VHH binders against q9xhz8. Designs and how they scored, part 27

Target 1, 326 residues: q9xhz8
Amino acid sequence: MGDTKVETISRLAQWRIENFGPCSFKKSDPFKVGIWNWHLSIERNRYLSVRLFPELSRVSKEQPPVAKFVLRVSNVGPNRRFYISPVYEKLLRTTDDCVWHVDSSFHGRFTIDVEFLDLKICPVNGGEASPVWPTDATMQSISTQTTLKCLSRMLEESILTDVIIHTADGTLSAHKAILSASSTVFKSMFHHDLMEKESSTIHIDDMSRESCMALLSYLYGNITQEEFWKHRLALLGAANKYDITDLKAACEESLMEDINSSNVLERLQEAWLYQLEKLKKGCLMYLFDFGKIYDVREEISSFFRQADRELMLEMFQEVLSVWKPV
Short names: E, the ipSAE of ESMFold2; O, the ipSAE of OpenDDE; V2, 0.75 times the mean of E and O plus 0.25 times the DockQ between their complexes.

## First folded at step 15 (VHH; framework vhh_enristomig)

Design t3 (at its last look DockQ between E and O 0.02; V2 from the best seeds 0.00; counts 0 for: pae E 24.0 > 2, placed apart)
Fold by ESMFold2, look of step 15:
Structure t3 (fold): chain B 326 residues (1-326), chain A 119 residues (1-119)
Amino acid sequence: as target 1 above (326 residues)
Amino acid sequence: EVQLLESGGGEVQPGGSLRLSCAASGFTFSSYAISWYRQAPGKQREWVSTITSGGETNYAESVKGRFTISRDNAKNTLYLQMSSLRAEDTAVYYCAAIGWTGSTEFDYWGQGTLVTVKP
């Protein structure tokens, strides 16, 4: 092995130079600390000049390091001496961003150490730099993301599933623990339903396989925005049936965001059915406060023939509260 | 234009050996970690091995001790020496140039070379 290799451990890097006398310049092999490969280089002149810089790559160009570090040069043998740099704290893009001029010349055999005290990733748009190494909040976030990946794998790979869900048009496998932790209805179902315990099955005959998979994806943390959007109404019904409060609220907020003339009456009916106060008020505001009831003039008669009388009273009260003629 | 061109695939008996090559052009080969991936018929693409710009190697558990990755920066060429081949190693093998971190998207991919290990 040559003398260009840098040994690393934890946040430390060490370059052992065996013979620096016949060469005016040496550059180390790359070494990894954080997400970057790094180089050390030395140049002989009146003083020893030491440089630390990231290896040129897409990563270092797009996400340059902001590093806090200390350099040390020491010789080996019975007359050991060492020099320690100031603490540097700098954005490192090129070889010229960190140059340390050691106040002594070193020849022959010596060692260069780097200790990284802090490392951050600088975003391309100039926003706040992100730490590379865990803080308390960073470790918690990593732990949470790891858990979500594990849950997603459990569902996708059917790892140790213990219940079969029979839907309207197919079956799915799942975990009783996940269902029970997510829903008191499922928890009760497995504690008080001897048939379900014996057969290790449950029946959800009012959902398609695809909509039930969207429900499972939500519970396991794998649902995409597109899946959610496609299955919002089925998920709302399931959230109500299985008492999944956060999903019910998320469906309600999503349904409020795209209220229009073609869906407002249907959504008002659903808001009444599922006791969704925010969605109900949103539909009423759309119709009366913003005057869009004239856009559904032809549909309103059919709606009133089907609507709950108490809902109709609330609609009338909204007219009286908001609609003030000149 | 960046190009990665795999070669060396073929048919072999179980227990046999093959050496794959990946010729690189159009980029600074020595600055990138280079990897081998494989995709068996009907399965997802899986990682096989990586060699960093600094020469560090790592292997999937299924190939440790049987496959050896190497690079020649002077010739801009990546190699995969495969020995003790098994039927499960049958796949299209791809060369990919990636960054050192292993966390970046794969920047460049080859077209692949087929390795068939007869049952």
Scores: ipSAE 0.000, ipTM 0.077, lowest interface PAE 24.0, mean pLDDT 81
Fold by OpenDDE, look of step 15:
Structure t3 (fold): chain B 326 residues (1-326), chain A 119 residues (1-119)
Amino acid sequence: as target 1 above (326 residues)
Amino acid sequence: EVQLLESGGGEVQPGGSLRLSCAASGFTFSSYAISWYRQAPGKQREWVSTITSGGETNYAESVKGRFTISRDNAKNTLYLQMSSLRAEDTAVYYCAAIGWTGSTEFDYWGQGTLVTVKP
């Protein structure tokens, strides 16, 4: 039986060498740790040189390993001696990237151990190395996903729902705890309003059932981009009414992304109504700085008739700011 | 005592239809959401559909468009109309009431009814 086999357990690889007397060089069989196959090699000169390197593969070339590891060489017998390397943390691409020189002459049976402490993938195009084994961050990600799935299930399956939401055209079931955790206004409704507390009902008459479902989906962490885009104005209203600040911000950012001639006046009005300064500024820039006011000539008079006087003043100021007197 | 009793299961050919019923007793049926679950042999129990006390319905993606959940509060009965049945719909179907009374949660399940879709 060839003494080139490497055994692995968890993050430990052990190479048992039976005879290395007449040999100056020996290479191990490949062994798998992480996503790579590895080799150990030994060379005897003045020192025993131990090398750890990945097997050449597409994976090792495209995703070279950064390995944190310790090497150990031990003889076999009653007078066991062992040598331990420093902790190495190295990018390993070739056979010479890591060499440990051991000042020992092992002529009989001895073992080489590699203990991998950490393995990371180094991006070829630069960036931070990513861990191969689970880390705290990985666990958090898994936990987060599981939690979101759980919350989604609670909503979808109406698991232990304890509040009925009356909308403009239907009803929905939800959880007081989630609503309260997401909004101080909802929290207040359930804790301070006796009628709502006892009835386990709330009324959101200014939203459709569909829009309200989108709101719940957002709160429960399962809203899709499509749903968000479809209902973002309604969501903005709800966010403002129920003081959901992160949703309000998300809506503002979203509305900033696709200002055009067909929606700019409406969005300007909404920006004013909900005090969205970024959106307001964006709309004004679109209209006056970029000169798109001419594209909405048919609608602008109606808008001016309905707009708040303060908004009109701001608009006028913007005009003055971009106006270049001859 | 809360009781849920499923009925209507049986053998049906692919593409066929079946209507399940769940008779509920021992609680105010109209005040709670009721759900259907199913468990295929060797698989985990999975959610199929829920109808709220308000009458809103939701479905698993796998049954959407094929199954219809409904309730008759006067009869304290939950229904599942299944159409366009597939082999993968073969399972024991359970009626479940998962909710709360006051501050106390409850989880009630029926004994299930077997639906077999065979060619």
Scores: ipSAE 0.000, ipTM 0.187, lowest interface PAE 12.5, mean pLDDT 87
ESMFold2 (binder alone), look of step 15: mean pLDDT 81; pTM 0.812

Design t4 (at its last look DockQ between E and O 0.61; V2 from the best seeds 0.00; counts 0 for: pae O 13.0 > 2)
Fold by OpenDDE, look of step 15:
Structure t4 (fold): chain B 326 residues (1-326), chain A 120 residues (1-120)
Amino acid sequence: as target 1 above (326 residues)
Amino acid sequence: EVQLLESGGGEVQPGGSLRLSCAASGFTFSSYVISWYRQAPGKQREWVSTITSGGSTNYADSVKGRFTISRDNAKNTLYLQMSSLRAEDTAVYYCAAIGWDSSGYEFDYWGQGTLVTVKP
């Protein structure tokens, strides 16, 4: 039975060699650690040279390993001697990428141990190496995802909800704690108001049930892009009303992405209403800098009739700013 | 030191109007959500109105359409314009700043209150 088998436990690989006397070279069987198969080899010259390298495969070529590891060589017997390598951290592609030279003449039974301390995948096209084993960051990610699922369930299944939201066309249930944690306005409603605390009811009459559900979905971390796009104006209003700053910012950014002739006047009005400076500027640029005001010439008169006087002044100022006297 | 000082309270007849003020000091007034609360004799404190840092307003149903909250950031002052006052509006009115600091500590400051009495 060939002494080429490597045993593995967790992040440790052990190669037991029974006889290496007449041989100058010996290679181990493949052993799996992480997503790669590995080999150990020993060569006897002036020194005992130990090599660790991945088995050549598509995976090892496309996703070469960065391994952090320690090698140990020890004889078997009453006079046990062991040699320990430095800690290596190397990209391993070929047999020669890592060679440990041991000044020992082991002729009898001896063992070679590889302890993997870390394994990472190195992208061929550049980028950061990714760990094969879970890290703290991975755990946080898992925890975060689990939490979001939990929160989603709490909303969807109405698990221990403690507040009823009356909307324009329906009712929803939610959690005071989540609402309060997301908005100082909500907190102000629940935290110090005994009446509201006892009634466990709030009224959001300016939102539909569907829009309010989108708001809750956002707050609970389970909103979809589709829902967000569909309800982004209502969400913007809510964000502004209840001082949800991150939502307000998200809405503004979203509205900035798709300004066109069909929506620019409306968005300008919203920008003004909610003091969205970026959006306002974007709309004004669209209209005046890019000259798209002509594309909305049919609607512009109506807009002017309804627009705030201060907004009109700003628009006028913008016109003046882009106007070049002949 | 954070201070909120309410003023403008007094006696008024039903249907009358009154304007309350809250002078704030000791914190960045413009960055905070500010609210009015009221407490009637023998009753629990109730929320009346809130104005956000961005100027958005919210009102209790009981005062909606009658009360108007506003703020002057330059003067660090919160206002409550009350109109069509009713007997049930009789209460001590409090100005409050509520929020969280960067460390997650609850920010909760209250004024001493100003008494509004609506009597025939």
Scores: ipSAE 0.000, ipTM 0.234, lowest interface PAE 13.0, mean pLDDT 87
Fold by ESMFold2, look of step 15:
Structure t4 (fold): chain B 326 residues (1-326), chain A 120 residues (1-120)
Amino acid sequence: as target 1 above (326 residues)
Amino acid sequence: EVQLLESGGGEVQPGGSLRLSCAASGFTFSSYVISWYRQAPGKQREWVSTITSGGSTNYADSVKGRFTISRDNAKNTLYLQMSSLRAEDTAVYYCAAIGWDSSGYEFDYWGQGTLVTVKP
């Protein structure tokens, strides 16, 4: 049996040393973690030095490990002490890539542990290192992508649809469950219809088929950025009408991104109509704090003639907050 | 506890008008989507109209142009102004708050209803 064997389980390796006092160097048998065989070695100089390295092979030369790990040394007697290394994260090619000098000296019987926190395969030609073990973020991303593909198929292929939407210029099919989960208004509309066997119809006469399809694409998780930008105003109206809070906020944020002198007055009116505080403040800042009102001086009279009186008072207050006579 | 109390029902001739009210208590009325439903004798309860916290309104096709939903958040009261009434509008009318609480649990609160009868 000897004391050169390293026991492994999952990400853990343990080397039980039974007798080290007479010699100044000892090397373990190889042990497998990931795609590599590894060695531990110990060396006594003034202090104990512990090394972890991959066995020299074609695999370790061409696909060296990048390892994140912790080393631990402990004695076996009563009043056990543990000496724990820093967390190492290092490309391991040679015996000198990981050397841990233990602050104390060990004789006779003690144990050396390795815990691999992460392990990646480093390609010799560059590129991203490939993890040996999956991460939580990777699995969640796969699960999310799979779900989005399923929802896209449900919408595009009309799989088991149970509602027909009549828009201004065409029809669409959808699912009451998706609509109801996404909107308190649709939840209210379908509250007693969810158990019905017959398909329901609804009319959304204030949206084109194309803009309503953009709304459905959003609700099913598959709207493109291009489609969103094209339909921002229609989506804002729909989000307000159907109480889709996250979409309303997204439309608001998007409309703030490209405020300019040609659209700022229109956007200020929309922000007032839909009670969009962030967009309103953004438009007011653009006009008054940054002084762009002078770029719209020809349009401002027409704007004031049709604007809500309370909006005009708020604009006046913004002028006063910017203007400080002293 | 949450309470919704409808009033204003009664008998009316075809083409007539009624105004229904729903007094709400026990929740933050101004923050919620509130709806009217109705149930005619022998039929399933059906959605009539919804008003959002921001005042946006939605109507069933059968009542568009004839009914107007509104809310007075200061009085915690929902209204339904019914005009051009027809015999098929005869039903018990219910006020309801349906949605999700801050913890993500579904809530659904209903009034006891008020009867509207439109004479043949």
Scores: ipSAE 0.507, ipTM 0.866, lowest interface PAE 2.6, mean pLDDT 86
ESMFold2 (binder alone), look of step 15: mean pLDDT 80; pTM 0.794

Design t5 (at its last look DockQ between E and O 0.58; V2 from the best seeds 0.00; counts 0 for: pae E 4.6 > 2, framework grips)
Fold by ESMFold2, look of step 15:
Structure t5 (fold): chain B 326 residues (1-326), chain A 119 residues (1-119)
Amino acid sequence: as target 1 above (326 residues)
Amino acid sequence: EVQLLESGGGEVQPGGSLRLSCAASGFTFSSYAISWYRQAPGKQREWVSTITRGGSTNYAESVKGRFTISRDNAKNTLYLQMSSLRAEDTAVYYCAAFGFTGSTEFDYWGQGTLVTVKP
């Protein structure tokens, strides 16, 4: 039968049926839309049943489609009629996932149209389905990735840098606009800079070149997890000094996650210094509520000789809270 | 109405000290980073120091170790303690408050106070 082929263009598919009887079944040849081959089928028992389903294959099994689509059936001849389905949004695995029952009496020659409004790939591992066609979310993601690549090149290639940063053991080049947008302190430093032809210089004497590069990588959107982990304490200090609130919070959360007996006293001192209440409470809980102070018994005496008097008072009050009589 | 009013300027001999004050009104002083700037005769206005709302301080290299910025949030007052003054410190000193990144806050400036260090 020469009426099995489905013509496609863009997001549309059309199946022209030349001869269809009162009790019969037809299945189209496969047609490609998105990454899948599809079939349409029709069956007349009591009414016309139209089915849309992906061709069974490795692709459709491993990456089944989530489709948003509309079906239409129309006859040929005088007084043409159209029957239009509701908009379907369905995960399509089998022939039974989409069945549209049409209350019509025509036989012989008619046309079945599909318009795909959206197609997504359902990941076999779970998670969020990904669009096949560009959407507003897709363009936003492309725009963001392009911007990050541009910022990375600007930093790595020193494209039109206008400030030199003198660190403890080397220099770096950067952009006043990036620094100023990220920090009110840097914004203040550069607010009235009228020396356009010469690069400004700033000194960050309390950071190594490597740790300052980690700070720049963060500000330019390209810091790796490894780089962040290695430089967390330096980044915390810089975030506090330059009033970079999101970085300060990220450093605090990270330092909470791996408190242990070898670092807890140092982190408690840093939490006190930088007024990090969450980290301070975490260290106090570790030491007293979970009793790990006995693991640092020899170190704690040295710590108390150096600790701020008010911090020692808070530690004592925590002991009293934990050590209450039953 | 936002106001920043500097005071404490005057004449001083080399090696001397002055304390500048900046009284703030018309905004929530404790929520802003506040800065000192200076402008010498015939020169560009330059940044001197900034203190964050959390009390962290930053200084221009030319004044580091000699100047100390501080704030008293209870009195809405910014201070600049200047010591070991040199002739090149002669300038009109301004206090300023700036909005944060992405803020719609206006930039606020004082009218300045003159510091003269005699040659």
Scores: ipSAE 0.239, ipTM 0.723, lowest interface PAE 4.6, mean pLDDT 84
Fold by OpenDDE, look of step 15:
Structure t5 (fold): chain B 326 residues (1-326), chain A 119 residues (1-119)
Amino acid sequence: as target 1 above (326 residues)
Amino acid sequence: EVQLLESGGGEVQPGGSLRLSCAASGFTFSSYAISWYRQAPGKQREWVSTITRGGSTNYAESVKGRFTISRDNAKNTLYLQMSSLRAEDTAVYYCAAFGFTGSTEFDYWGQGTLVTVKP
């Protein structure tokens, strides 16, 4: 009875049965497809019943498969007949989740084929099933990662750089194309240079080399969270100056996350300076709605002396809005 | 029809001042970064200055501290205040509107106005 082995190639599993004459039930050995082990079983009654089910395991319990597949039963011999199931798409947890009844009695040698068309993991807690095999999304992810690596290398190794950036305390090399693609200001600066394929020099005197490197790292897609946090104010300034909208938004969001008594006034000033409405609102809420103005009472006078009149007016209005008349 | 019309050019002595204007029509002026370019005789066109939608300004090193770019969105007008003019500032000055549309070209160009700095 050694005919319980299932052979697999790609997404196809084949079970060759040599003799099923005296048997009413036969179960295959386990075979692996995707992240699961599978079994086939056949039962002969009025019909030949073919079942596909995952082997019971922790994986199959926690991550049950949604399988799209077709079954095929065929006899071996000169008068070859084959039966094909409909395309099934089923969540398979138990042996009875998928049963195909074949209206044929196969005596002797016959084969059962399973062609898996798709395999997905069904989340236990609900949500969308995730594919086990690569999809367009997977390919895009791979491609994206490769591209980012490439861009990072271009920057780090100065591969075919065509612009020199003079900073406050050093120089950096970059690519006009990347800068131009990220900023309308840079695009305007390099518009004719791009056409002429000449090396150019730009001056960013209001940034340190390190801060400028962080800016480039952001633009090339390889900035770390640590670098971003370290240089987020400088990055915000650059974003504003060079009209990098997404960076500006990222900085604003970041600054919103850690407002406290030690930084709120500074951040309020920055919010005003760079017209960050969300941050401004957040700071005002912190100060007045939450009553934290008292925590900065030593600094507030100095702030008021330096703050823009319009900002002061807005602050005053906020006070009035939260003030409850007796 | 989109139009950028430069004006204010003329002859000025070294050390003098001149104010250029660029009147824009036919598009949403406030949605564009606007730039000044100049082209001297026999030379390539060069970037002079850009003002962003938000009002941030950038200048070429050659004009930094001498030129001031500004915009009035209500009037759809771009300005370039030039001071301490030099002979090397002699050029046709062009206004260009640039949007982030993925294009490598400016969306709109003016016809230019001639500035001549002569003793």
Scores: ipSAE 0.610, ipTM 0.862, lowest interface PAE 0.9, mean pLDDT 89
ESMFold2 (binder alone), look of step 15: mean pLDDT 81; pTM 0.810

Design t6 (at its last look DockQ between E and O 0.62; V2 from the best seeds 0.00; counts 0 for: pae E 3.5 > 2)
Fold by ESMFold2, look of step 15:
Structure t6 (fold): chain B 326 residues (1-326), chain A 120 residues (1-120)
Amino acid sequence: as target 1 above (326 residues)
Amino acid sequence: EVQLLESGGGEVQPGGSLRLSCAASGFTFSSYAISWYRQAPGKQREWVSTITRGGYTNYAASVQGRFTISRDNAKNTLYLQMSSLRAEDTAVYYCAAIGFDSSGYEFDYWGQGTLVTVKP
């Protein structure tokens, strides 16, 4: 009775077995590590077989554990001997998912230890496995979220702003330090303005106040998907003008995702003009690899009349790549 | 050794034109945005224009519409075409690469300057 309890501390579990000899099988009481209750069991055959498995429950069915662990069996007393398993890393659902066969003649009193090196939750509905214990990535995420809230408040409340942006239809306040850290163009513009105490004014006459606010929201880390989608062409223009490489790439990916027969030729022209290699390749793949050029048959003649000669060469090379002889 | 060498300065009457050049060596010119600055005697150095790696141009309000920046990456050369010159454009003009390289390290190099004098 008293030898079914498993003692736990931190990521360790220990099962002290007082008398194992007349019986061929024992199972421990449940013990908690992580969000699951667990069992250990032992069975004597030619060897001692040790099993580790989660207690069957709603949580273990819906959120089964992925465990990384090591098992140890040792005798009690002087001249202590022990056997240690390989490191296991397994999704544990049933008693058969991990069995460790110990080449040992242990009888009577001995101890089984488990050390859990890592535990993850594996949702059955297709979610990503998540750690049970904190990692550096978790702390970094908390720190990042706190910082983004501070930056958002700085922009929204105009806390210690030092530049005024005149747009086509209104003004905005911002921080030279944020703009300069985000853009080599702004860094160059403000090189000597940062050395002065006077407020600076810049003009961005090619953006509305609303689209420029979307740009600032991006730079301060709080742009929403709705804002991005609404302003992505203006943001692409700004990203090119101010050399904001990550924003340019994001706009490029977004424009690739909704390529269709009504916009593909315009997108190809934009990709050529702005040197957007991913978008250009996407448009070429849509037209030629997937054969959608026939959906734009009426428009293609006009496009070719105005297209750059080098772009037409690339389009022809794509045709040859798709249609090469067998 | 990184080198930026300006040329093309000289004297000109108001309303005249000049073209400045900046020959670059010792770094991968095509991978960086390059700028022009100017400094009048006794005044603070001021930004004039920047051209990005992709060829996009930005200008100070004082020169917008009068100056044109361009680059030739095959010749590692930056240009500034100045038109409709005014007395207040008199300055030493500097070519500069200020920003971050592809590894994220700061990049801050200057030429020696070329003098432009617009006669009163």
Scores: ipSAE 0.346, ipTM 0.806, lowest interface PAE 3.5, mean pLDDT 85
Fold by OpenDDE, look of step 15:
Structure t6 (fold): chain B 326 residues (1-326), chain A 120 residues (1-120)
Amino acid sequence: as target 1 above (326 residues)
Amino acid sequence: EVQLLESGGGEVQPGGSLRLSCAASGFTFSSYAISWYRQAPGKQREWVSTITRGGYTNYAASVQGRFTISRDNAKNTLYLQMSSLRAEDTAVYYCAAIGFDSSGYEFDYWGQGTLVTVKP
């Protein structure tokens, strides 16, 4: 059996060479570490040159490795000598990308160890390298996802819920702790509610059960984009009523994305009602700066009749700011 | 020092009205939601109403439609207009500021309370 086999354990690869006396060059069998197959090679000239390189494959071409590693060469016997390379951190594409020259000649049995300290994928498009092995960030991500699933399950299955929400057309169960953690208003509602025996009740009469479920889904971290879009106005109302700042911001941003002639007046009214300055400004720009007021000329009179005086003043001011007398 | 001082309590007949005030000092009043609580004799303290920074209001079901919470930020004062008072509304009423300080610590400040007695 040829002495070209490389054994691996965890992040360590060991190549045991039985005899290298008559040889000037030897290449190891492939060994897998991370998502790549690797080779070690040794060449004897003035020095013993050790090379680590990935096996040429589609993966190695499209996702070349950035490897952080250390090499070790040691003889076998009573007079054991070992040489350790510097720590290398290299993008490895070819055989010559990393060469370690050892000032020693081993003619008998010796071992070459490579310890991988880190492995990253280097994107060809110039993006940031991504780790192959889990990092703290990866673990946090896994933990976060697990937590979200857990929270979702708690809501969906009503696991140890302690508050009943009465909506306009139904009831929902939720957790005081989640509500309180998300909203100071909810926190205030439950601050001294030590009623151990019975679920507390709150009334949200201005929301449908479905909209309220969307609110809870948001708070529990499992809302879908579709649900959000469907209920974003109701969610905006809730955000204001219960002082959920991040939700309010999310709603405002969402409403900013799709302003058009069919919705701009309504959104302007909502912006005014809920004091959404960004949205208000966006709507005003749409109407006056971009001249889209003409596209809504049939509806604008009705709007003016219903709009708050202060809003009308602001609109007027905007017109004045855009209008330049000849 | 944060201070909340309730006033306006007293005795009133059923069906009557009363207006409570809470004067706040020692913190940025306008930056926080402010709430009313009440504690009846022998009962636990219960939430009555909250008004947010933006002026949005919330009420307990028991007082919905009868009580009105409001605030004057210029005067650092919280109000509770109570109407259609019932015997069960008899309690010590407290104003409270619950929120987070600039350092992210939760705080709850309470007044000393004002007694409201609804009695025939």
Scores: ipSAE 0.393, ipTM 0.776, lowest interface PAE 1.2, mean pLDDT 89
ESMFold2 (binder alone), look of step 15: mean pLDDT 81; pTM 0.810

